# VH-VL binders against q9umr5, part 157

Target 1, 268 residues: q9umr5
Amino acid sequence: SYKPVIVVHGLFDSSYSFRHLLEYINETHPGTVVTVLDLFDGRESLRPLWEQVQGFREAVVPIMAKAPQGVHLICYSQGGLVCRALLSVMDDHNVDSFISLSSPQMGQYGDTDYLKWLFPTSMRSNLYRICYSPWGQEFSICNYWHDPHHDDLYLNASSFLALINGERDHPNATVWRKNFLRVGHLVLIGGPDDGVITPWQSSFFGFYDANETVLEMEEQLVYLRDSFGLKTLLARGAIVRCPMAGISHTAWHSNRTLYETCIEPWLS
Short names: E, the ipSAE of ESMFold2; O, the ipSAE of OpenDDE; V2, 0.75 times the mean of E and O plus 0.25 times the DockQ between their complexes.

## First folded at step 8 (VH-VL)

Design i6 (framework fv_nofazinlimab; at its last look DockQ between E and O 0.69; V2 from the best seeds 0.76)
Fold by ESMFold2, look of step 10:
Structure i6 (fold): chain C 268 residues (1-268), chain A 122 residues (1-122), chain B 112 residues (1-112)
Amino acid sequence: as target 1 above (268 residues)
Amino acid sequence: QVQLVQSGAEVKKPGSSVKVSCKASGGTFSTYAISWVRQAPGQGLEYLGYIIPIFGTANYNEKFKGRVTITADKSTSTAYMELSSLRSEDTAVYYCARVDYDEFGSYGMDVWGQGTMVTVSS
Amino acid sequence: DVVMTQSPLSLPVTLGQPASISCRSSQSLVYSDGNTYLNWFQQRPGQSPRRLIYKVSDRDSGVPDRFSGSGSGTDFTLKISRVEAEDVGVYYCMQGTHWPYTFGQGTKLEIK
């Protein structure tokens, strides 16, 4: 029989958004127990990411306890950052496949529909001013906002992303790396036509340098220093990259070809 | 010159609601934090919560959660605070205030509205 | 919540003499970015609060240089080098490091 699957949603999202993904799993892997976590829905997804991590942690503990053979995570958009933090802070997780579905793993530096409301052409260049402050860090978007032109502010003010990436020294770094490395596989999914994740290569741990040139995962300091285990995972053969063109941000969990190509093989 | 202009004084009965407006002029609205602070007669200052209008949601002081709703209308550059289930101890002057920022960060409330007296009396 | 404790709560001062107000927090106000989000406000009788000092010691625009702020960590001081008649009012410290942000009780400055 198949391992249980836990699904974690993204920003402004809810469990209903995954109805097609559930159908695909039921058709291809009948008997799989799938739980879509119904926490921090809608506007509550703007709560601080550490608050969300704590809430999701409490929800996954009993599921993992009932499945000693292991579980899989499918984590969409912002949810992929929640899941990566879970893998770091849980000393007893039993996750085999962590499937990161178009998640801003190295951060976000792009206009979203709600960020364009009043100042569409210059909004991303100004958001660092509120995000890199105590007021801004109380909102999830600011927890992973990554302005490549204000790296010192990011490194010092980020209460979430700079910590789980090991970009700022902290006393838990060794333990978090050890816990993260217990995952069986890291499956990275995303593509150039996403339209929201900016740069889209953030879903593959790529990101902008100061000139807005995209550096791939293997060119990032967090990889080269192996700060949270990416280099170790890649050397172990545990990282799977599955890019797919032609899929918009809201369609990743409702595309049958994407599911069959990038997700299904990892739901053992 | 940034200015915050609040709606006028209100007298309310216990159990009712009040909605105070705060109109911003002379500056950017959407990316500044707009805070709400109150002061009972002869007393100190108390922080209710704040909104960053571009995110469309507020951060609330737990003390007031469930009774306070803070919103913003970006098209009119106006923030609102609504307090429900009014009690006599809610009698206070209610202020809105803007949190400033420059290219290096945000510091605190630099511009204050004139205040709105809300009196709760039988 | 971080408790902000001011002393004295009442401060009668002779015109032209210095004044000093203490503010203590129950936790360090140093944020992860290295900044200390400690503000001082003045509220003149019948008026809205006015920011005087931010980041412990930086004076706001239009604030006379007779006002100065100092301190670190949990202990902070506002000083007025020569009190003028217009300085009458209540002075508040506020921390902006730990949500929910909190004010001191206020210090009422009066001319003797």
Scores: ipSAE 0.684, ipTM 0.862, lowest interface PAE 1.5, mean pLDDT 90
Fold by ESMFold2-Fast, scan of step 8:
Structure i6 (fold): chain C 268 residues (1-268), chain A 122 residues (1-122), chain B 112 residues (1-112)
Amino acid sequence: as target 1 above (268 residues)
Amino acid sequence: QVQLVQSGAEVKKPGSSVKVSCKASGGTFSTYAISWVRQAPGQGLEYLGYIIPIFGTANYNEKFKGRVTITADKSTSTAYMELSSLRSEDTAVYYCARVDYDEFGSYGMDVWGQGTMVTVSS
Amino acid sequence: DVVMTQSPLSLPVTLGQPASISCRSSQSLVYSDGNTYLNWFQQRPGQSPRRLIYKVSDRDSGVPDRFSGSGSGTDFTLKISRVEAEDVGVYYCMQGTHWPYTFGQGTKLEIK
C-alpha cells in the first residue's frame, strides 16, 4: 500500500487550500492516508518558525509511529522551511519523499504582487532594520528574510534560516545534518511565474548575490561546504528538481499537470 | 520628530474590557514595532506585547495571552491595546512606545506616549 | 524569563556628586549579532519613561554626556558623573535580547 502523506501549509494559509491536492492523490493513489495539519493557520502562521516546528513536530510524531514503512511530506511555501527544520531536529523521522512546493529555501527578498499587499514596494530595502533585531525575529517572515545587501546582518541575526542552512554555526549542526540526510528524496518544485517567492530560484536553493544576480545551488557556499547535506544528497541521486512555468503562488497545490509531473511520481 | 498620543483615562468595572489608542505622527508607522508597557501605581514597568503594523499581527507576553489584543490601523497610524476580563490588579498607567529604527537596526523604545490611566474598581 | 536585578533600589545623592546604578541579568544579553540589547530609562515624577542609553553605552540624542552606560554580558552600570536637580526620578534597565522583554525593578534617585 501507499505510504501516508503529511501536508504542511504556508503563510496565511490553512488546510482548505489543499482540497484539489487531496482529490488528485485519491485519484492516482487510492487508499493513501493524507493528513493536512491544521496548526498555525491564518495569522498564526506569523509565529516564530521554531515555535511552529515544535508544534508540527508534536503532530507528526504519532503519524510517523503508525507508519513503520515511512511517510511522505508535502510542504507548501513557508511550510517547506518548517519541514526542513523538522527533518533536521528529528533524530527518528522516517520521511521518504520531502516534496517542497515553491518554498523560499534560501530566503525571501523582493517585491511581488502579494508582498505589495503586505509591504509598500519601497520597503524591501529597509525591512532589514526591523527583521534583523530580536523584535523582528519573533515573526516568521523575518526568520527567512534574506537581504543580499546586508548579508552580514542576515547571517548574524537570523534565528532560523541561517541556522538550518548551516550559514551560521550551531552546536547541533552535525546532528541536524545527519538527521536531514536520512530523507529518501528531496523534491524541489517552483517556477518563474510564482509571483510571490523572490527570487523564484530560492525554491531550488538559488539566491541573489550582493548585485542581485541569481547564483544557482551549486554556486552557494551552503552547497559547496555541504553544510546540511545538499551536495551529498545530489551525489546520491536524491535531489529532484521540477521547475514549471505558468503557475502562480496559490496554484501549486491545485494544478493537475504540476501534480502529475512533479508530485505523483514521488508518492509510492 | 515623532510623537505618540494616547487616548484619555478610563474607569472600568471588574470583568469588563478596555481599549486604549496610540496615534503616531511626524514619522513612518508601518515598519516600527509599537510596544505596550504598563505601570501599576508606585510599581515598576511590565511589557505586555508589541505589534509591527506591516505584518498585521502582534506578539504577546504569555502572562497576558488570551486577555490582551494589540492591533494597528495603518491608514490612521494608530495602534490599539485591548485588555479583557479586567481585575483590580490591572489598574495601571498603560504606555505605548515605538522601538527605534536606524541604519543599523532596532534597539529599544525611543519614543513614548504620555500614558493612559486605567482604573479598575467595583 | 530573564530576571533583571537593580541595585541600589534607593539612591540618595548630594548635588554635584557622582551616582552609579547596577543592573544584573540572569542570562547573557549578547544577541547572536554581537549586540547587547540593554537599555536605560529615566522616569521623572508624573512623566513617561525616557530612554537615556541603548546598546549598553550609546546615548540618545539630547541626553547630557554626564550620563554614561557600561558593562557586558550580565553586568551593567549607569553612571551620572555629576548629579543635577533635574535627575531626580526612577531609573530602569531593560533587556531586549530575550522574549519576553523585561525591566529591572527601578532605582529611585533622590537629592539628600
Scores: ipSAE 0.752, ipTM 0.890, lowest interface PAE 1.3, mean pLDDT 91
Fold by OpenDDE, look of step 10:
Structure i6 (fold): chain C 268 residues (1-268), chain A 122 residues (1-122), chain B 112 residues (1-112)
Amino acid sequence: as target 1 above (268 residues)
Amino acid sequence: QVQLVQSGAEVKKPGSSVKVSCKASGGTFSTYAISWVRQAPGQGLEYLGYIIPIFGTANYNEKFKGRVTITADKSTSTAYMELSSLRSEDTAVYYCARVDYDEFGSYGMDVWGQGTMVTVSS
Amino acid sequence: DVVMTQSPLSLPVTLGQPASISCRSSQSLVYSDGNTYLNWFQQRPGQSPRRLIYKVSDRDSGVPDRFSGSGSGTDFTLKISRVEAEDVGVYYCMQGTHWPYTFGQGTKLEIK
């Protein structure tokens, strides 16, 4: 039998968005038990990410317990960060494939039409002022806001991303790294036509430097220092990068070609 | 100069709801935190919650068990605080306040509204 | 929730004399960024609160230099070097480090 699949949604999202994905999985892997977690939907997805991690942890623990051979995680957009944190804090998870579906794994510094209502160009440059404060960090968006022009503020004020990345020292860094490394495969999915994740390379742990030049995963300090295990995972062949063009952010979970190419191979 | 102007005094019956407005002028609205604080007669200050208007949702003090709803209209630079299931203990002056910041991310002047007296009585 | 404890709660002062108000928090108010989000507010009779001090010791614009804030971690103090008649009111400390944000009980400053 196929390993159970757990799906975690993204920002302002719900389980309904994954109806096509469920169909694809059912067709190609009949009998697979797929659970789309219906937690922190809609505006509730703006709750602090650590709160979400705790909630999702409570939901996945029973599922994992019933699946001794392991489970697969498909985590979309903001959900990818939740899942990475989840795998970091769980010392007994049994995740075989962690599929990060267009997730801002290295953070967000968005300036796209899709997010203009939330991150207008004029506001993007100033969001650090509120996000890197206690007030801002109570919102999920600020938890992974990564302003390349205010790196010090990010490193010191980010209460989520900087921590799970091991960019700021904390007493759980070693343990979290160990836990995360329990994953069988890390499948990173994203693409240049996403239109939301900014830069889109963030889905592959790429990100801006101080000049807004996009650097690849291997050029990032978190990789070079192996702060949470990326270098180790890559070395053992556990990282899969699946870029795909022509897919908008809201279509990653509903594209058949994407599913067959980037998701399906890792559901066995 | 940034100013916050609140709606007028309210007299309400127990069990009803009240909605207080707070209009901001003289600065950017969307990225500032608009806080709501109340003060019962002769008592101290209590933090109800706050909203970052651009995010469209608020952070609430759970002490109020979901009775408080804070919203914001960016087009009018107005924040709202609605308190439902009113009881006598909710009688207080309700304040809005904007938490300011500077170019370094440090908070500067905190501007307060003039307050709105809400009286809950049978 | 973080408990903010002020002392004294009543502070009678002679004009021209100094005043000191203590504020203690139940846990450290140092945020991850190294800042301590401790504020002092003044509320004159019949008026809205006015912030005097933010981040422990920074004065808001227009606040006289006779007001000063100090402290660290869990122990904070507001001092008035020379009390004036206009200083009559209630003073509150507030922490903005840990949600939910909380205020002290307030200290009522009166002229003897």
Scores: ipSAE 0.888, ipTM 0.950, lowest interface PAE 0.6, mean pLDDT 94
ESMFold2 (binder alone), look of step 10: mean pLDDT 90; pTM 0.920

Design i60 (framework fv_nofazinlimab)
Fold by ESMFold2-Fast, scan of step 8:
Structure i60 (fold): chain C 268 residues (1-268), chain A 122 residues (1-122), chain B 112 residues (1-112)
Amino acid sequence: as target 1 above (268 residues)
Amino acid sequence: QVQLVQSGAEVKKPGSSVKVSCKASGGTFSSYAISWVRQAPGQGLEYLGYIIPIFGTANYNEKFKGRVTITADKSTSTAYMELSSLRSEDTAVYYCARVDYGEFGSYGMDVWGQGTMVTVSS
Amino acid sequence: DVVMTQSPLSLPVTLGQPASISCRSSQSLVYSDGNTYLNWFQQRPGQSPRRLIYKVSDRDSGVPDRFSGSGSGTDFTLKISRVEAEDVGVYYCMQGTHWPYTFGQGTKLEIK
């Protein structure tokens, strides 16, 4: 029998986006109980990420309790950050595979069409003025805005990402690290043709330096200091990297080849 | 179920301004954006702009920049479209329409107001 | 601005017969996220427009399955498999990919 799968959607998204993913899972792993969490849909996906974490936590607890052999998480885009925080704040999660579908794990710094619609007169170079205010931090998109030219403001003002990455101190950091390290596998998926996640290497814990040159995970201070356990997980052989070219942001959950290559092997 | 109710017909002189209202009911006003579209008699549809009440941001079609202003009052769940320096070519039915954030302006406008006829005559 | 061209502009059709409307854009409507934001609206005489189709082929709730959308890139089609009396009106395609958003000139569907 297969472990249950819990799916967490992204920004401005809902369970409807995963209809193809559910078809694929049913075809290759018939009998799998798949729960797509229909919380924080549409506009509600803009609510602060810590609020979303609390709501998703309440929803996943009974699912995990019914599955003593463990569960798998598939978390798309912004949802991957929600799942990272879930794994840290839950003292008793039993997640085997955490599958992160094109999630900005080190943050976002890009002039996406989504941002142009929300902030038509703003560019990525000046969005820090909005996002690193107390008001801006009440919105999910600003919780993971990471301006590499204003890293001091990011470290001081980020109420979510800088804390969960261990880039700024928090009283719960030690317990969050211990909880996160209980995950069986961290499966990272992303690619250069995503079109939304900027830099796309953020899905693999890479990110821009002050010159906008991408440094990969192993060059990040977060990894080198093992702030929340990436170095420990890699040493355990628990990190899987599955990059794929030719896949746009909204196609990660509906591409059969991607599913067969990057997701299917981890749904024991 | 969200419903959008617009203000009544207006007759204006050239050079004046008009302010059309769009009141939302049946949902949380800040849960969506509001678009404005117009239609001249017997002609097609033209997009003027939109407002995102939650951020207080608005964007305007370049054709109308400097003459159009879109605002929102969250306390009354009402969006407004004001068009100044009116010309005879501005005679049209003006519509407001809802854009759910899950749909963006890209494929939104699933709920429309009834329309407001604005006639510009000398 | 992106120009949307519809054909035909006038579409007389017999009840129960199929109808087809074409829409062509002056440039690709593929958005940065990979979606194609091509919409179809119906406007009955004296009424506000009603969205029928979004993202090329997805039907809005309550829209009959006799309406279908297809296409890619710059060439799109709205099909009505069996025209009914209530279908009379003007049909507009609209692109939501490039700002400013633009509509086709409209196709008037009339019963013969």
Scores: ipSAE 0.667, ipTM 0.858, lowest interface PAE 1.8, mean pLDDT 92
Fold by OpenDDE, second read of step 9:
Structure i60 (fold): chain C 268 residues (1-268), chain A 122 residues (1-122), chain B 112 residues (1-112)
Amino acid sequence: as target 1 above (268 residues)
Amino acid sequence: QVQLVQSGAEVKKPGSSVKVSCKASGGTFSSYAISWVRQAPGQGLEYLGYIIPIFGTANYNEKFKGRVTITADKSTSTAYMELSSLRSEDTAVYYCARVDYGEFGSYGMDVWGQGTMVTVSS
Amino acid sequence: DVVMTQSPLSLPVTLGQPASISCRSSQSLVYSDGNTYLNWFQQRPGQSPRRLIYKVSDRDSGVPDRFSGSGSGTDFTLKISRVEAEDVGVYYCMQGTHWPYTFGQGTKLEIK
């Protein structure tokens, strides 16, 4: 018997986007109960991420309760951040594998073709003016906007990413870390040809420094300080990094090779 | 000079919907947020919600229980506020206002439309 | 929701005399970025509101220097050093720190 799989979608997504993934899971792991959560679809995915976390929490709690052996999470793009936060706030989750599928885990700072229709070209350098305000923080995109040139604003104004990362002190940091560490495996998936996640290394907790040089996970303060448990997870062999080239952002959940290589091994 | 020009007065029956427009000129529409505020006759100001046009979605005051919808058309630099299931209590002047984030962190509703009177009566 | 409480609600003033309006918030308006998003608006009879002050004390362009804003945390004040006839109208404070954004009840300034 396979553990249930819960799928959380990304920005402007819906359950329909995961039809291929469902097919793959059904073929390779027949009998698996897969639940794609149809919450905050489309434009609603722009709702504040904490609101989304609460909504998804309400949906997953019953599923987890019925699966005492544990569940797997597949969380795509923005959904990966939602799931990480979810696991941070839940002291009783039973997630075996947390599969972060091309998620901006360390934030987003880019105006790729995918986002260009949202952001004028000139907006990347100026988006901090919007995102790091009370106005902008009401939108999910701003909740994980990570401007390396305005780190002070990020650290102080980010109401989501900076908190779940433990980059800003808060009273729940210790508890959240404890909760997140309940995960069996953290599977990080992403790649250089994503075209949306910027930098693509964000999917592996890499990110820009002040000079826009990409630093790896092990060079990040969140890792060095083990602020939310990355260092601990790595030390106990619980982090799996699965980079793959040649996959665009919108194809991570529909690529068979990617599924077989990076997702399937963790669904047993 | 940035200006906001709103659509004309509306008279509506209870239960119907009203859609007010707010056209921006003299600036870069995508660089601003548009807020909607209403004022019942002889009453104070009430914040309905706002939209950041480049994001394509709005933030709403939950008081309105999903009756308000704010949209924006970047091609015409026009924001819209639609209020459904109208009731007499919705009779008010509805204002749009620009939120300029500015180059130096200036935030706020610095430019207002002329207002649109919406009357809900049987 | 954050409750904004203005006082007084009615403010009769003699021309040339100073006026002061208080605005109190039910919780701190200091945002995590260190700014306090407290605005003051003026609404003259038959006109749209006009922003006078933003972030507690910054004046909008074209606003006479006889208007000044001050305060911190939960207590804010709008002052008019010398009231003029054109100052007649209703003044509102507004907080833009906590969603949903909320206004005070308004203070009606009249000439005695």
Scores: ipSAE 0.308, ipTM 0.731, lowest interface PAE 2.1, mean pLDDT 92

Design i61 (framework fv_nofazinlimab)
Fold by OpenDDE, second read of step 9:
Structure i61 (fold): chain C 268 residues (1-268), chain A 122 residues (1-122), chain B 112 residues (1-112)
Amino acid sequence: as target 1 above (268 residues)
Amino acid sequence: QVQLVQSGAEVKKPGSSVKVSCKASGGTFSSYAISWVRQAPGQGLEYLGYIIPIFGTANYNEKFKGRVTITADKSTSTAYMELSSLRSEDTAVYYCARVDYYEFGSYGMDVWGQGTMVTVSS
Amino acid sequence: DVVMTQSPLSLPVTLGQPASISCRSSQSLVYSDGNTYLNWFQQRPGQSPRRLIYKVSDRDSGVPDRFSGSGSGTDFTLKISRVEAEDVGVYYCMQGTHWPYTFGQGTKLEIK
């Protein structure tokens, strides 16, 4: 039998967004128990990410307990960060494949059309004023805002991304790294035509330097220092990178070709 | 200069709901967060929650979670605070206040509305 | 929740004399960005609160320089160098570092 699949949605999403994915899984892996977690849906997805992590943890624990053979996680967009944090704080998770589906794993610093509706009178260059304040950190989008021009504020004020990345020292860094390394495979999915994740390489742990030049995962300090285990995972062959062009952000979970190429192989 | 003008006094029965408005003028509404604070007669100040209009969601004091709803209409530069399941203890003056994120170092309610008295009585 | 404790709660002052109000927080108010989000508000009788001080010691526009804020960590002070009749009212400290944000009990300043 196939291992259970747990799906975590992204910003402003709900379980309904994954109806096609469920169809694909059912068709290709009949009998798979798929659970799309209907937590923090819609506007509630703006809740602090640590709060979301706690909520999702409570939901996945019983699922994992009933699946001693292990489970797979499919985590979309913001959900990918939630899942990474989840795996960092859980010392007893049994995740085989962690599929990060177009997630801003290294943060977000974009002012795309998608984001313009969210803050139409604000530009990305000014969002740090909100996001790195006590007020802004109460919103999920700010929890992974990564302003390359205000690195000091990011490193010090980011209450989520900087911590799970191990970019700021904290007492749990070693344990979180250990926990995260329990994952069997880290499947990173994203692409240049996403239009939302900015830069799109963030889905592969790439990100801007101070000059907004995109550096790859292997050039990132978090990798070089192996702060949360990326270097270790790569060394053991546990990281899978699956880039795909021609897919917009809202289509990652509904594209059949993407599913067959990047998701399906890891659901066995 | 920025001003916040609140709706008029309300008299409500226990169990009902009240919705107070706060209209901003003299500035860019989307550049501010709007906080709500209440003050019972002869008592101190209590923080209810705030909204960042550009995000469209609010953060609530858990004490009121489930009963208080803060919203914002960017088209009218108006924030709203709705409190449901009213009880006598909710009798208070309710204030909206502005938080400016874009002006250097201006955090924490530099402009206040005139207050709205909400009386809950049988 | 962070508890803000003001002292005294009642402050009778002679005109022209200095006044001092203490505010203590149950937890450090230093935020990760290095700022300390401690505010002081003045509420005159029958009026809305007015922010006097933000970030411990910064004065709002229009606030007389006889008002000054100081402190760090968990201990903060509002001082009025020369109390005037218009200073009568209740003063509140407020922390904006930890959610939920909380106020002190208030200090009622009166003229003797």
Scores: ipSAE 0.289, ipTM 0.736, lowest interface PAE 2.1, mean pLDDT 92
Fold by ESMFold2-Fast, scan of step 8:
Structure i61 (fold): chain C 268 residues (1-268), chain A 122 residues (1-122), chain B 112 residues (1-112)
Amino acid sequence: as target 1 above (268 residues)
Amino acid sequence: QVQLVQSGAEVKKPGSSVKVSCKASGGTFSSYAISWVRQAPGQGLEYLGYIIPIFGTANYNEKFKGRVTITADKSTSTAYMELSSLRSEDTAVYYCARVDYYEFGSYGMDVWGQGTMVTVSS
Amino acid sequence: DVVMTQSPLSLPVTLGQPASISCRSSQSLVYSDGNTYLNWFQQRPGQSPRRLIYKVSDRDSGVPDRFSGSGSGTDFTLKISRVEAEDVGVYYCMQGTHWPYTFGQGTKLEIK
């Protein structure tokens, strides 16, 4: 029957957000075992991403062990970065489809309402002073803050995203690349009306250059150098791009048309 | 269950300042934000500001023109709202309320303190 | 600042009858993330406010199902299907979408 599905939530989120997604999966793939991981909920979603990766790793190991045919991951927003790291650090994962729902895969650089609420006196242009400090790197949101105007600071100070993307050297980079390449399909989902992920193309490995012009995945050094396997996956036919307009950030997991178009086909 | 307990009623002279405390118990203090709201006698509710203890960041309603300061002491699980240059129009019940990050901060305020009456009178 | 307008301001209701309160905002309350941060609070005489509803229609823990919220954009409604004596108090809508956060004037519900 169908492979088990593991769901990883986003910033300030919980399993309750996925009730519609679970209904859709049950309707189209009845009998699918879906586990929504209730780890790092709410405030705990602010904990350092490497800490979250370790906790989620411990939770997914027994699920993967019970499913020799493989599992699927559905990872929402910040959760998509957790799943990126999981696939790299696990020498023995059996993930078939990794479905990334509007995740800032190249990072975040936006003057969003979320940022204004958390740091009311900060603008996106000066948040680097907080995020690229050792103190700031103890918070998940700073682990993927990517200021295109201070790329030298991002490369030096980012304890998570720059390492996972292979933008800065790490002793484990070769092993992480080998592990990530074991994924069956990388399904990237996102769109221009998200309203939170900035630039929205970050969900497809596009990002701002120093002039805030968005360069797509194929123009990124990460892709060109094949730092963790994007170029190899694309050549293998393993990358699926599913952009959709008209969907806001909190609707990716609760839109039926999105589910049927971008998610359902990958839940074998 | 989280409880918020506020300091007692105060009577202050015009031009002075007042500092109201809000002590949290049950749950981790840094796991939520604290909002401050006031209510003048017989009037509606007015939002003053909030603090996010985990980051030490605060935001203020500009109506108070820099007269309000909200702080938090994580070691005692206590938030404070200080209002300076007091006027008779500042006479009100001042409430603290919790904003749980689980529910995200734009709506919050599911748990409220009992209120602190501040009377500004000469 | 976003102006929140409630109607009626005074609502006398017979026990067991339905009641509804309207709340209109001067701007759309749809947040950048797609959620609408409209909340409803109840304040009983001499008590602190308590939240009944958040995000337009989600009931808070312990709130009876006779309370329901609906609406979108700028027009919102709080309904009580069967008013009980304990429902006496002032009801406030509040927007959490635009800073600074603002409340309606309040609707006083009283039993006739």
Scores: ipSAE 0.575, ipTM 0.837, lowest interface PAE 2.4, mean pLDDT 91

